VH-VL binders against q9vpl3. Designs and how they scored, part 245

Target 1, 224 residues: q9vpl3
Amino acid sequence: RGKINIQRPKAPHYERARVVAVTQPKYPELPKAKSCFKTRAERTQQQQENPYNEIIAREVRNWLDHSRLVAFFHLSSITADDIFRVRVQLHKQNLHLKSYGSKIIEQAVKNTRYEAIVPLFHSNHCIVFSPDPEKTAALLRIVRRVPQMVLLGGIVEETMLSRNQLVAYAQMPGLHAVQAQLVQTLSQAPGHLIQQLQAHQNSFVQVLDVHAKNQMNEETPKST

## First folded at step 8 (VH-VL)

Design da71 (framework fv_imvotamab_arm2)
Fold by ESMFold2-Fast, scan of step 8:
Structure da71 (fold): chain C 224 residues (1-224), chain A 121 residues (1-121), chain B 112 residues (1-112)
Amino acid sequence: as target 1 above (224 residues)
Amino acid sequence: EVQLVQSGAEVKKPGESLKISCKGSGYSFTDYWIGWVRQMPGKGLEWMGIIYPGDSYTRYSPSFQGQVTISADKSITTAYLQWSSLKASDTAMYYCARDEGIYDSYYFDYWGQGTLVTVSS
Amino acid sequence: DIVMTQTPLSSPVTLGQPASISCRSSQSLVYSDGNTYLSWLQQRPGQPPRLLIYEISNRFSGVPDRFSGSGAGTDFTLKISRVEAEDVGVYYCMQATHWPYTFGGGTKVEIK
């Protein structure tokens, strides 16, 4: 008969399995090479599905939920010493520089109103968080001279703002009520924000394309 | 209204230390960057570095990293350029300049009169 | 570092005639925000540099209308429509798109 022909051992009682699960170490284990021969690409795909991604995504959501200022940056190659100096200056102003993978950002903002920011993180990126939106001016002053960090946009008081709108907000320090009104005024056409953020990203991609083409042109014929 | 006033000319010997100044007036000193530019005798302009006085954030041109120290004292609205040990090759005119820097202006709008530093034995 | 090349090195001009200075960068000066941070400065003999033009074509406060800037990408031009005696000096282009910021080698404007 072709229904059930393989014997399977009886599973342990649920109560015992539950106790064992609670007391066991909670971290992923890589399979032994003999049991799973996969290409590097396939292993990378499995690593991207790592359960740790949800734990880190939860951390990102906590930062988003508890920050009244969130700024998004494209990040070019930068030395450890340079990024450390930036972190120190930012920390003095209660500004917290964080870097997360694109998959983690996607998981964190999926099914939220901030899902539209995911395309901003397809290349190297970083995010600055602060509970104090009055620190926007300090943030922009600190990062202006860090050419590796390019402002893409942000969120102030739960409102998504383009780069230009964040710069405008920075001009209104001191009065919370006035700043809140400015944020509301700047966000009068929400549909345009997504277009502006996409346009900034597309402009950056075009700049990178021009740079790459200029690098290739260095091989032009050279004569005395 | 806006003015940057630099310290007077200096004549030094190799190995001596030196600190020159740039005093800002007529504007909010902590809201503008101060940059330092070197001009060697008969040569062009070279960018040395910048400081934001509001939080003392500094950034140096790679050619000057470790060669000089840039600092600022916001209580007296003054920026400084300092050498621990001067060399004859440091003989030049040194200028300070102001840049807004927070609204994508990226230009130096007001300049100091310059400080001539002569290093010879 | 970005190399800024100015032509000519020297420009003898008759009073009242136009002068033109060229500046070329070793790579594009268009920043990721779409802006080009190219400035022009004037240095008269014995004086500090003075800002003339910022962001390619914007004239700084107090700068006479006879000065104009143009260009895009890697090629930029400063024009003086009618040279006056006070315009003698060295002119520099400066880029602030890429760190470190760099200057052109300078163009000396002289009266012939």
Scores: ipSAE 0.000, ipTM 0.432, lowest interface PAE 14.7, mean pLDDT 76

Design da72 (framework fv_imvotamab_arm2)
Fold by ESMFold2-Fast, scan of step 8:
Structure da72 (fold): chain C 224 residues (1-224), chain A 121 residues (1-121), chain B 112 residues (1-112)
Amino acid sequence: as target 1 above (224 residues)
Amino acid sequence: EVQLVQSGAEVKKPGESLKISCKGSGYSFTDYWIGWVRQMPGKGLEWMGIIYPGDSYTRYSPSFQGQVTISADKSITTAYLQWSSLKASDTAMYYCARDEGIYDSYYFDYWGQGTLVTVSS
Amino acid sequence: DIVMTQTPLSSPVTLGQPASISCRSSQSLEHSDGDTYLSWLQQRPGQPPRLLIYKISNRFSGVPDRFSGSGAGTDFTLKISRVEAEDVGVYYCMQGTYFPWTFGGGTKVEIK
């Protein structure tokens, strides 16, 4: 408890606007002579080192540094209204749903121990942050209602966990000591964890198929 | 101690409405699923549907979709199973049960004592 | 829907003898999360069902160690190492891997 969270980004609406703004094409007017003399390498480097991307990347690093629970999700097609409702439910539990471009995430985790997660973000994705790891169970209960969000894995108490490990952590009843021990025993070398996370990504269609069947059966009248 | 206490036996005529209850105690009611299971006289168990009381999200078995309504009132830690118009074929024992699954409903750990519903002319 | 087939339909057993109940599913019950959501329930005459075993082989709290579960994929077994008088009742398997959740037809355990 305390004042540590007062420095975290608190305006999700404006934060989304910033992400949209930095991703839109920017073509400042250049003198014809000078623009013709710029090499492709110079232009490519300027694009990669966009100062707006670094500002957002710093916000992502701040979220990662100050969150004891981070969960990664694949995000299928979902309406703005639906995702907003999910964000509101999560916020009531001190869970913060954020969406960032893959280049911004790559920039944020570059040269950190989390760099290995970059492949998870090559497709549509979102991230949930919280200062409270006890909220893992609440997170999964809320997200279960949202078939478009599929858990890929996460970080609890600075320990990288696969989907199955994170689900196991959430399902532990009882004392904090039992949960802490589980996190310790579930932790693995980064290389091995990436293989498990990639395997989960590769089996993603099977998980989506199961959820799609469950959604269809629930919505469909009795089948003869 | 975790307990699910159901309402008393009901005797109804076809066409009447009915709402039976299941009150949870000894745990955080809004953090667990409540499911309803039907057992017709001398028959086995049939899953009807479930509700997550924290946000009132419901899932129904295709066999029961449109036949019953499941709801919950978190202020009194009570789940409900309701019929708008009873049929003689609704005569059965109805159980509520709590699901321990956090990510999804996977199994029922604690069960209510059951509510016997008899529908006869 | 997943069909759950239990055998035998009834199991008359002498007190102190073992009993074994089989449950077969129409397809593998392994969830994509790596767990198998196969549970066993006991229903004594005139009583509500009671959870005995969850995730194939895990005993629920308060369940005597004479009850054990085993199996994988589509074939599951509940064993009672030595039947007590209080074990009389109907036993059901249940799957929670695929919607809709389904139960086996039940096996009646009786003392002869």
Scores: ipSAE 0.006, ipTM 0.467, lowest interface PAE 10.8, mean pLDDT 77

Design da73 (framework fv_romosozumab)
Fold by OpenDDE, second read of step 9:
Structure da73 (fold): chain C 224 residues (1-224), chain A 121 residues (1-121), chain B 107 residues (1-107)
Amino acid sequence: as target 1 above (224 residues)
Amino acid sequence: EVQLVQSGAEVKKPGASVKVSCKASGYSFTDYWMHWVRQAPGQGLEWMGIIYPGDSYTRYNQKFKGRVTMTTDTSTSTAYMELRSLRSDDTAVYYCARDEGIYDSYYFDYWGQGTTVTVSS
Amino acid sequence: DIQMTQSPSSLSASVGDRVTITCRASQDISNYLNWYQQKPGKAPKLLIYEASSLQSGVPSRFSGSGSGTDFTLTISSLQPEDFATYYCQQYDSYPYTFGGGTKVEIK
């Protein structure tokens, strides 16, 4: 009893083969799933010519121009849920978390005062914008609990700050407090300033007096 | 003094919609998040969603599958929660709650008195 | 969703007793936990925020502890006004979720 070779079934009789061939349901060829993977070239070309990129670039510029606080972060293995959570937290403080492609950022800041930020965007990154520089401390507090967000630096009041400088800034008293301190210091200083200004004059007068006294002593003839 | 005053009790039929209001006073309405929480009779608390009156940003509990809509009227400092396609299991006391949301602290510090919604055939 | 499990669901205690309520999260939520007190027919009241911070106006007999997954609410000396239902609530991620509640009843 010949082992039915399941791997090479005997071809059916010609007539049976014809019937089977005719009775086989012709299933429409499943549309070849266009591999959603645009080639790197197609992606690059689409990025260059996509009017949408210009719109986004404009948006980025708008955010930069209207923000008094901008912070740049590197993102390390952060989940979408984590991002959302952080976004909500930041939003409660009127801090706006955005993420843009590096090319978009480059396009946005090209030939602008912000061009120096381009090197910060070589990796996965996000930007936090705020119209209020006083929110720097709040920002840092929030992101401290998010180890996946690494502070790279920022812009505060049109000044680029390093990470450390931004941290220092957050610890500084508010502008008004600083101004008040300055005013207090300046108000206390008039006496010292006057003293310092007069100190040189007084020293000069003293030196002149000493010189005059010495000259007088030299002119007194030793009446031997 | 911060106060949240909610609308009165509602009786609805299955399939109907209910819109609960929460009038806020005593603070800057646009600066604080507003949550909605419900509590079925004899049951625990269930978070429904959050809205920021300042820009009407919302996040909903997906459990409600799009049946819930939160809105605010900044002119009247009133938050609204609409629940559509009501079911018997939607019978609950509905609360609005303010989220203090300052810095990294998030808690419900003030609550409305609650609105009882009864869904009965 | 993060599940919050409270234990016990109910307890009986006397005035002056030390009461301990536990809340367990299904995942690590750091210190993103609040405790609420609810009396019958009333809205919840915030007791503890950030796991251990006492809300302003809340008596010092209330305390919270814990981090990660295990949290505890302690009433050092139960007072008559403390008979209520207590809820833990996480705000680590959306949706926010509450524990099932612990009813503290008079013995």
Scores: ipSAE 0.021, ipTM 0.547, lowest interface PAE 7.1, mean pLDDT 84
Fold by ESMFold2-Fast, scan of step 8:
Structure da73 (fold): chain C 224 residues (1-224), chain A 121 residues (1-121), chain B 107 residues (1-107)
Amino acid sequence: as target 1 above (224 residues)
Amino acid sequence: EVQLVQSGAEVKKPGASVKVSCKASGYSFTDYWMHWVRQAPGQGLEWMGIIYPGDSYTRYNQKFKGRVTMTTDTSTSTAYMELRSLRSDDTAVYYCARDEGIYDSYYFDYWGQGTTVTVSS
Amino acid sequence: DIQMTQSPSSLSASVGDRVTITCRASQDISNYLNWYQQKPGKAPKLLIYEASSLQSGVPSRFSGSGSGTDFTLTISSLQPEDFATYYCQQYDSYPYTFGGGTKVEIK
């Protein structure tokens, strides 16, 4: 059944596979062999400031600082009308869909603990911000009807999460203690987000699934 | 508590239409997808389609395309399923079911009690 | 459409027995499979989602396993309230499809 006329929702799965391939970590094209010319060129790049980009970068930084939920998406070709409808549905849930250029995002997160997200934004992308991490489930239920938006990962309570970890978080019961424990577990080996997303996807999701199953198997919760 | 309450039994003649309602309570109606599933007497379950109450997005089983319409009324937290051009083999119990699934999972955690639709001449 | 084949169609068992129900998909569905329990005259009840995840409130004697095309629902020690019809359901592709059901009857 390699034919284009298939009766399965393959487009979202196919698009997700391609996005994962595109987001795979890569070494810089050129080796780190510096010459005086390259050093001067790098200094010239550093001196090229754009006041507009700096203003927008501060806006992005402000969103990151004041949002307890941040979700990153790859965005395939989508009509202005379709993305507007998604933005309206998200806004009703206090979820704010934003798009920023990759250079602006790089400026916003440079020298912060979130610098590892920069490679996720080399392709077409968008970000959803919210002050309420309980809205993660609502966010994901809304965007699953939008095959053009593919989840890459996110930040919950200042902790970077992979795609699978964010989905697992959304499936958890709304107990504050469970949420705090989950965030602590997911904060293991913070670092290169792309590498974490690829290297530890199954392990972290499995831990979260086991925890969720254990919670569901409890007859009555009792604090000791 | 989450509850889905469906409309009462219907008896229809072949060629008629039936509109089944499903009133939701105990949760945010626009945040969850709703499925419709039917079961003919002594037979198994058959998926009819899905609707997202937040923006009325629908997806129907091709078997029913052209005959089924799913709608919602968010002011009353009620989902509707209308099946037109009824045939005798449309005699079944029709269920609405809430989808608890997140992102790429879909599973029906709460079901309505069912509405019996009998199509006979 | 993806065809879901359940076996057996029916089985007779006694309280305390280990019951195994199998479900086979006509193509790879990864782990996109749910299990439901239906008692006569009532709506189905979700038991297992995503092939192996136990739904909240469902007794731990129920378990699901499998991936790809072959799946199993196991009841480790059958109880009187477990006599019902069980259905598997795939959600990998539209239309979503259910297995033909397995009726678990008292011996």
Scores: ipSAE 0.411, ipTM 0.726, lowest interface PAE 2.4, mean pLDDT 80

Design da74 (framework fv_romosozumab)
Fold by ESMFold2-Fast, scan of step 8:
Structure da74 (fold): chain C 224 residues (1-224), chain A 121 residues (1-121), chain B 107 residues (1-107)
Amino acid sequence: as target 1 above (224 residues)
Amino acid sequence: EVQLVQSGAEVKKPGASVKVSCKASGYSFTDYWMHWVRQAPGQGLEWMGIIYPGDSYTGYNQKFKGRVTMTTDTSTSTAYMELRSLRSDDTAVYYCARDEGIYDSYYFDYWGQGTTVTVSS
Amino acid sequence: DIQMTQSPSSLSASVGDRVTITCRASQSISDYLNWYQQKPGKAPKLLIYDASSLQSGVPSRFSGSGSGTDFTLTISSLQPEDFATYYCQQSYSTPWTFGGGTKVEIK
């Protein structure tokens, strides 16, 4: 059914596996069977040290530093085929959908200007990166067809923006100076922005309860 | 304005290869997918494959697997489709078509004028 | 592969007539269906995408409907420039597949 077999955006193998998997597990240090024969000190050291997390955190920092557009989303349950379709669609617009564990995000933004975003990632999430801020309108058009992705906010030209501010930015004409002025005018103190983003997340949780009830009532498509 | 301009008609013998070009203008070449579609005389449309110029990822219809290669030259905003081991049933008009990809759907919003390829002995 | 069956293969109509073309998919494709118009000797032109969305610059007399497996293209009042062959195409799964075409001829 709905499988896009041959439209493959350029992406690392590990990145695709993480995106396709709805659950975002932390990177384990398995195998467990071999760990049974290690000393307590060796097992504790293996549990505490995870060099892979630092490598991925470094990748996240690189994406944040080199992207002029970063958008944050809450991600609800989505099928592997559906998320693959979204990634392909976004990639053709130079929009890169990434999913990382919350601890990797925390490690990546620790001691940076973006540390305030950490609370947004305590639930399932994904991030879209792009070097081109003019693609914000294209991003919002694409995600309108993906109800599982709920926009929380983002960063444009190193300025943190709420959901409403990103929507306003996307509606501006293609005059770069006008768009830059809008970003500066709408920017908020990080504390206020995080509060607004968390409010959106809380509102979505309330909506999810209603949707869960509706899904249990087997509401199939009505426009046939 | 968006334009896709294809190379001229070709006449080939069975067993030969043909390489059709499609020069794009009026848009960002690396931000859109390019499809190749053919149409035999008096018949319908048949999809051959797709390429993304931004990173050269390709996908081909299994019917043409092993005989078709799609490439791009981003410096000239030109897409190419090479079909090898030609047979008489490869006689067709070959089209390139741009895919805008609005929403989560794919559709061919602009087409080249077509390149007639005739395979005869 | 998803097979697209188009009917009728051809029809004759007069200017001002309402024309209906049907397209059936061998499996459910939701609303991932597009319609194209092709005039003799020319490349196809996109008319409708996502089953019912009218492409910019296409006259409002063209409309699309349907979902799942059954789809319809309607021309509410046929004009002289509408005599052409029409194709449906599914974008649900690769390989992309087209219907056999419907030739709309002058009566």
Scores: ipSAE 0.000, ipTM 0.424, lowest interface PAE 15.0, mean pLDDT 76

Design da75 (framework fv_cemiplimab)
Fold by ESMFold2-Fast, scan of step 8:
Structure da75 (fold): chain C 224 residues (1-224), chain A 121 residues (1-121), chain B 107 residues (1-107)
Amino acid sequence: as target 1 above (224 residues)
Amino acid sequence: EVQLLESGGVLVQPGGSLRLSCAASGYSFTDYWMTWVRQAPGKGLEWVSIIYPGDSYTYFADSVKGRFTISRDNSKNTLYLQMNSLKGEDTAVYYCARDEGIYDSYYFDYWGQGTLVTVSS
Amino acid sequence: DIQMTQSPSSLSASVGDSITITCRASQDISDYLNWYQQKPGKAPNLLIYAASSLQSGVPSRFSGSGSGTDFTLTIRTLQPEDFATYYCQQYYSFPLTFGPGTVVDFR
């Protein structure tokens, strides 16, 4: 049974409350003073939401500054369960999967050597961070079976690498000569680097699509 | 350092079943894709099957699809190939191999010694 | 399925010779090709991956080249231990396929 709360005023009877709600004026007039008060409160709320973007941008800068490995991926539609499983596998290897909006990424990298990455994030994307560059091979072995994640490139030891260069680095860890060579061959012009990464992604997507289709054909008859 | 040892190869009658094992040592087995490749007497290499480190994804050659199953036990560092409905053309030396491929590559850097499976009446 | 062919099927050579083996894919496979060496009674060994990358521990006299559909394995200054069968293998799409092999024997 219902309990009467003697310390609170009795709530209106359900039927009466419904009648009052239905009969309320649809366009109530607000006094100028009340309208100004609400507008001011709304402005305060908007101003409070502005700092949110800067706080997240600062988080992104911290990840970039404290990570010796950063990998960029295009992210296609993926279920919450599937991305959670990937995130768990990556976390075991000290690899941290993050997603941020393109405006936040732009704010984070503005006027830094990393501003060339901004165009990569104008579509669905995610980033993997790690303090350990030796984990590049483990990262790539984990994500190669996730067709929804397509490698675009990355940053290793503050050096921006294309997809092919990042894969090559993963195959030959600890070779400083390779790092020196990559620094010498990479253009610092954002257009050139981005164009190279975009062209490579398109070629890779075609290859990956063929592999994914072959894989689905092999795995489709789960109930054989 | 890295070592792969296959076992289980015997003479089996057509239509029979057999399970091959591959014991791995000297590396982090759980982190690598593993594959089976066979070679019929006097013939070339034929890829059979490959399995993901977490065992959720497998691929097979068309000739064995539906008859063979690949599996692994990461706690025992062991790879398996369950072969059912065996045919004469399945007679071959079966090698297990480690896939050192990164991201979009598949290449087999360490191989076992092979185990001979003969399917004959 | 991607079909792989090798030429020649066999060749005879002498120690000190330089030889080339070709591999052709039935369709464009970019640089997604490996080369393996197999000695009689032994398991295969990876020589070259990604068409041109030399595997660790493999002598520098081995080299690979090519892209698309046509690939070449070159062995300069052939040594006695190089008499073996050589296989190419594509990994562009599943199923993975090997070439039929090229037997390099002593002349």
Scores: ipSAE 0.162, ipTM 0.568, lowest interface PAE 3.6, mean pLDDT 79

Design da76 (framework fv_fezakinumab)
Fold by ESMFold2-Fast, scan of step 8:
Formats: C-alpha cells, structure tokens, sequence
Structure da76 (fold): chain C 224 residues (1-224), chain A 121 residues (1-121), chain B 111 residues (1-111)
C-alpha cells in the first residue's frame, strides 16, 4: 500500500522502427608485436559507450513521440514525500511526472525538432507527459498547489507553446477542431519561444527588484 | 496492488536449462522495466539482466551473456528468464523486480518473492 | 567480491544510532550515479528502503535516512528497534561494467 504502489509512470508504447542492440564491447587480445599501450588506448576509446544513457534517452524519446501534451517546469527544492504525493495525484489524471538529467534530455532531442528545449533544462527541472491534451486544465489545477513547480511552457500536438499560450489552451473548449485551430493560432517558432521564456524570467526579476526597493506592502484590489 | 508472482521452485541437473516466470499485476506491464537479480544461499545480490516489456529490448550482465535469455508475453503480463547450461554455482533464489526509473535513476521498487533453483549433482 | 564495499556486519542496542557505509569508485558512485538501499528480512525478498540517495518510499519510517558524498554513501538508522534486524544492501550503476551493481550486504544485529 501507499504512494510507491500507486506510482506507475506510463511510458508510451514504442513502435519499433529500428532495432538497437547495446552490449558491452568484447575486445580480442591484440598481438604482442603491437604495443600494449596502444591496446589500452583503443580499449579506452571503445569503452566510451554507455547503455545506461541510451536506455534512458530511449525512454525520453518514447514519451515525447507518444505524448500529445508535454509540460516543462522549473523545480525548486521539494521534499521526497511532497513530490511523490504530486506524482500520485497526477497519475490519477493520466499525467506522468518525470525528471531526467540535462545531458539525457540533450541526447534524446539532439537532431530533432525539439532540440530548442535543451536550454530550459540547465537548472532544476521536471516534465509532465500525457496522451490527453484536454488534461492541461487538470494539470494546472494540481500544480497551482505546488509552489515549487513553476510552469515554463510546453508542447501540445507537437507544437511548442509558451507559458501564456499553454494557459490559454487550458481554458479552451474540449473540441478537437477548436483545439487544433487554437494551437496553430498560438504557435511560435522554437527560437521565439525560448526568447519569450528568458524575457519573462528577466521581467520577473525586475518586478521583484522594484518591489523590494520601494518597500511596497499594500495591495489594492482591482474593481471594474 | 502491485504484485509480482513468480513460478515455483525447480530442481535441475547440471547442463540443463531452467525457465523462471514472473507474472505482473496492478500496473501497466509494458510501461516499466523488469530486472532479474539472483542470490545464492547465504550470499549477496547479483544483477542478471533487464528487459523492457514494451518492445522486448534486453541487456544482460557480461557474466551471463550467451547463457541467459529474457522474454515476455504481453497477453498475460508475464516476464521470463531462461538460464541454460546450468552449473552447481547457479543454485540461487532468482528474483524479478520492477524498475521505477525516476531522475535518471534505475532502482528496484517492487520485488517478486523469488524462485529457488537448485542444481543437483 | 561485490563491486560496492559494505562492512559485513554492524551491531547496536535498542534506541541507538548505527550507520552502514557503501564505498564505490569513480565508475559508479563517483560518477554521480544515485545510490539506493534495500532491507532484506530473514527469509524474505529485499524491500526498497531508500531511493535516489536520500528519499524514503511511503511506509518507511523517518528514522531511516541516506546520504551520499564523493565515492561513498551511508545509511543511518536512528532509534534502533528489534524489527530492524536484517541484511542491508546498497545498489548503484557502474559505467565500466555497463550494469547495475550491489554492495556485499551488511548484517545488522540488534543486541
């Protein structure tokens, strides 16, 4: 019983288009006429392969390929119990919270249309995957109660969206035609998305600086 | 809710093969990695290999390559480990274990109860 | 020998603190692969106790904690109880072997 029993990241079914066999290299002994230090150098070069990284990168590619909703977040310091509780809540909505190192993300998306997301992962991060883009509203409702997770943006129907565009998508009616049209209307070039996310972060820092300098501690409700 | 149910104990002669099964329930079988780990009587844990039931990708520890084969049957959510050319030092409890795979970390979150394989002389 | 080094045994009295070390090398713990810990009660399968260096699964008491530094990791058990008497194994990944590796195991005795 408990959270670990419920937790089941649902990796999408991978349609095998290519066969990959990863095994540790098995090197024959070289003739003694050839220097033994060259044997060591060649062995070292061939030992650069790491099946662990390939296995994880394959998992990331499968999630990206089969998820119609991908949301990426900055992750502040959070306890293991709190993040596990969030994972359980997300799983109930068919939302799958995953975290991968930046090198694995880079390896998974290198030479793909999603390579532009790599700079978003240089700090602490996590990603939520789902086959159901209509769950975007449920996702935002759950993470609003988790201040350690800050939405950076996402991918909907293979289209990269900024934070504001993803929030707008969440407010949309659940009609497939309307959803497709909105995604096309809101879509931005990957370079533009990255620039918008960085500009947003800079603007937020400036707002905090102005507030601190002015010692503003009063709030005036907006009424119209 | 997550359960891994393994087949019963086996007694084999040296040179024979053994096939151990692990039936998974309570989760999506094709979405998690499955490891096989063995433990000789009174000894520690030793990793044998891994299978991804979603596409049958396998990777085995060097010690067992050429003697071990891991397969799965998705219609009954069951993973198999077959070890051939058995020796007396293959006598061990063989465990299947599910892999959660979070934060670039692979660990064994649920374990089967184990299958004792005894290789008699 | 096991790839990761653990003391073969540790002992303590009820209520005391014990620590179990797990020493690796540059190809595993020193390469920043995470360390996980398993508890094996006599006659049972191992159970996940600590994952990703310091995280506890649901149902594991907070008196169990893990840490990692450099090429080594440690499992700390405070408020030792009779039911903690078990074998404890650390586990990581080794890039040179391209496989998952375990410590030799530590038998904890509660006196």
Amino acid sequence: as target 1 above (224 residues)
Amino acid sequence: QVQLVQSGAEVKKPGASVKVSCKASGYSFTDYWMHWVRQAPGQGLEWVGIIYPGDSYTFYAQKFRGRVTMTRDTSISTAYMELSRLRSDDTAVYYCARDEGIYDSYYFDYWGRGTLVTVSS
Amino acid sequence: QAVLTQPPSVSGAPGQRVTISCTGSSSNIGADYDVHWYQQLPGTAPKLLIYENSNRPSGVPDRFSGSKSGTSASLAITGLQAEDEADYYCQSYDSSLSGWVFGGGTQLTVL
Scores: ipSAE 0.000, ipTM 0.440, lowest interface PAE 15.8, mean pLDDT 76

Design da77 (framework fv_fezakinumab)
Fold by ESMFold2-Fast, scan of step 8:
Structure da77 (fold): chain C 224 residues (1-224), chain A 121 residues (1-121), chain B 111 residues (1-111)
Amino acid sequence: as target 1 above (224 residues)
Amino acid sequence: QVQLVQSGAEVKKPGASVKVSCKASGYSFTDYWMHWVRQAPGQGLEWVGIIYPGDSYTRYAQKFRGRVTMTRDTSISTAYMELSRLRSDDTAVYYCARDEGIYDSYYFDYWGRGTLVTVSS
Amino acid sequence: QAVLTQPPSVSGAPGQRVTISCTGSSSNIGAGYDVHWYQQLPGTAPKLLIYGNSNRPSGVPDRFSGSKSGTSASLAITGLQAEDEADYYCQSYDSSLSAYVFGGGTQLTVL
């Protein structure tokens, strides 16, 4: 079956939508000459003060602040149906796949301890959030079947981890205290973390090539 | 407790086919990859292929493509490996093994006890 | 034909230290793939001994340790015991073959 529409629209909603469309206010347009003479500085300042972007940036900050697990992925070309299926599989494990523009992420993490993640989002990306760090292994097993999603790194218990460190964390069962100690042991100084993130970008072609070759591991059967 | 129970030993003639089963218990069968690995008498381990029981996705080692088929039955948590056009050098113990591989770290955490397949005239 | 190279045999006396090497290439261990180790006692199925280069599953004695550097990995066994007499296999993944690969195996004899 196609995408599931759980909230099935009712006939009254369609009629209301049509009424709203007919009564929607028309905003006056600025004269062409005056619009053309807006300076670059004026446009830049207007963009910096966009209230919609700030609202979404607050949403991102809320996800970062309330998630004990955050994983960052490069996202290659993928169909809407395929990404939806991944979202559904992740949601069953209390894992929430989100995609935000690079500008919004930069606004969200500016002047926070998470500012180091900005370089990861200069290309197509997505983020998975969860309140449960014990779901890291489940996350990585699900994503292993999605070659279009390439792990870049993550944050566990507010500690930045590289791709390899996050994989190592996922492999360690144990008491909560032991896992917390592992996170501390695997964590890097801020300066070293910056170098590590740069190294990830420099080795990214190799990682993408590996996952392209692993594409046969993705879920391709057409059964349901 | 994770357990993988394999079918009993088989003796086949060259050119025949053999189907080995592996019944899983103690975990969510559809959430873990299942490998098949063989070992000829006195020789090392050789990877045959992998199946994801959740959707029947399969991938086989180049050496076995065209001769091996892996399937599963989720109602009885059982995986199958069928090898056709058997040759004497297919004589081996065939193991099923669960993949606890996470992301790009692929390893076999639980193994079945193996099924001896003997191919002789 | 094994993709990863191991010595065919190694021997030691009780209480000694032995190491088993596993040599790969740029398409497997050298590409950053983890190395895992399996112990196979005579007549039994292989058992996971080390995963993710250096981690031990529950029930594996701390006498067993693993390491990885460049295109190679090593399994170290300290305080050698008679029960350690077995075949040992390294395993990784090879990107050029798109396949899981094993070493040829090393037979450990406890003298």
Scores: ipSAE 0.071, ipTM 0.551, lowest interface PAE 4.3, mean pLDDT 79

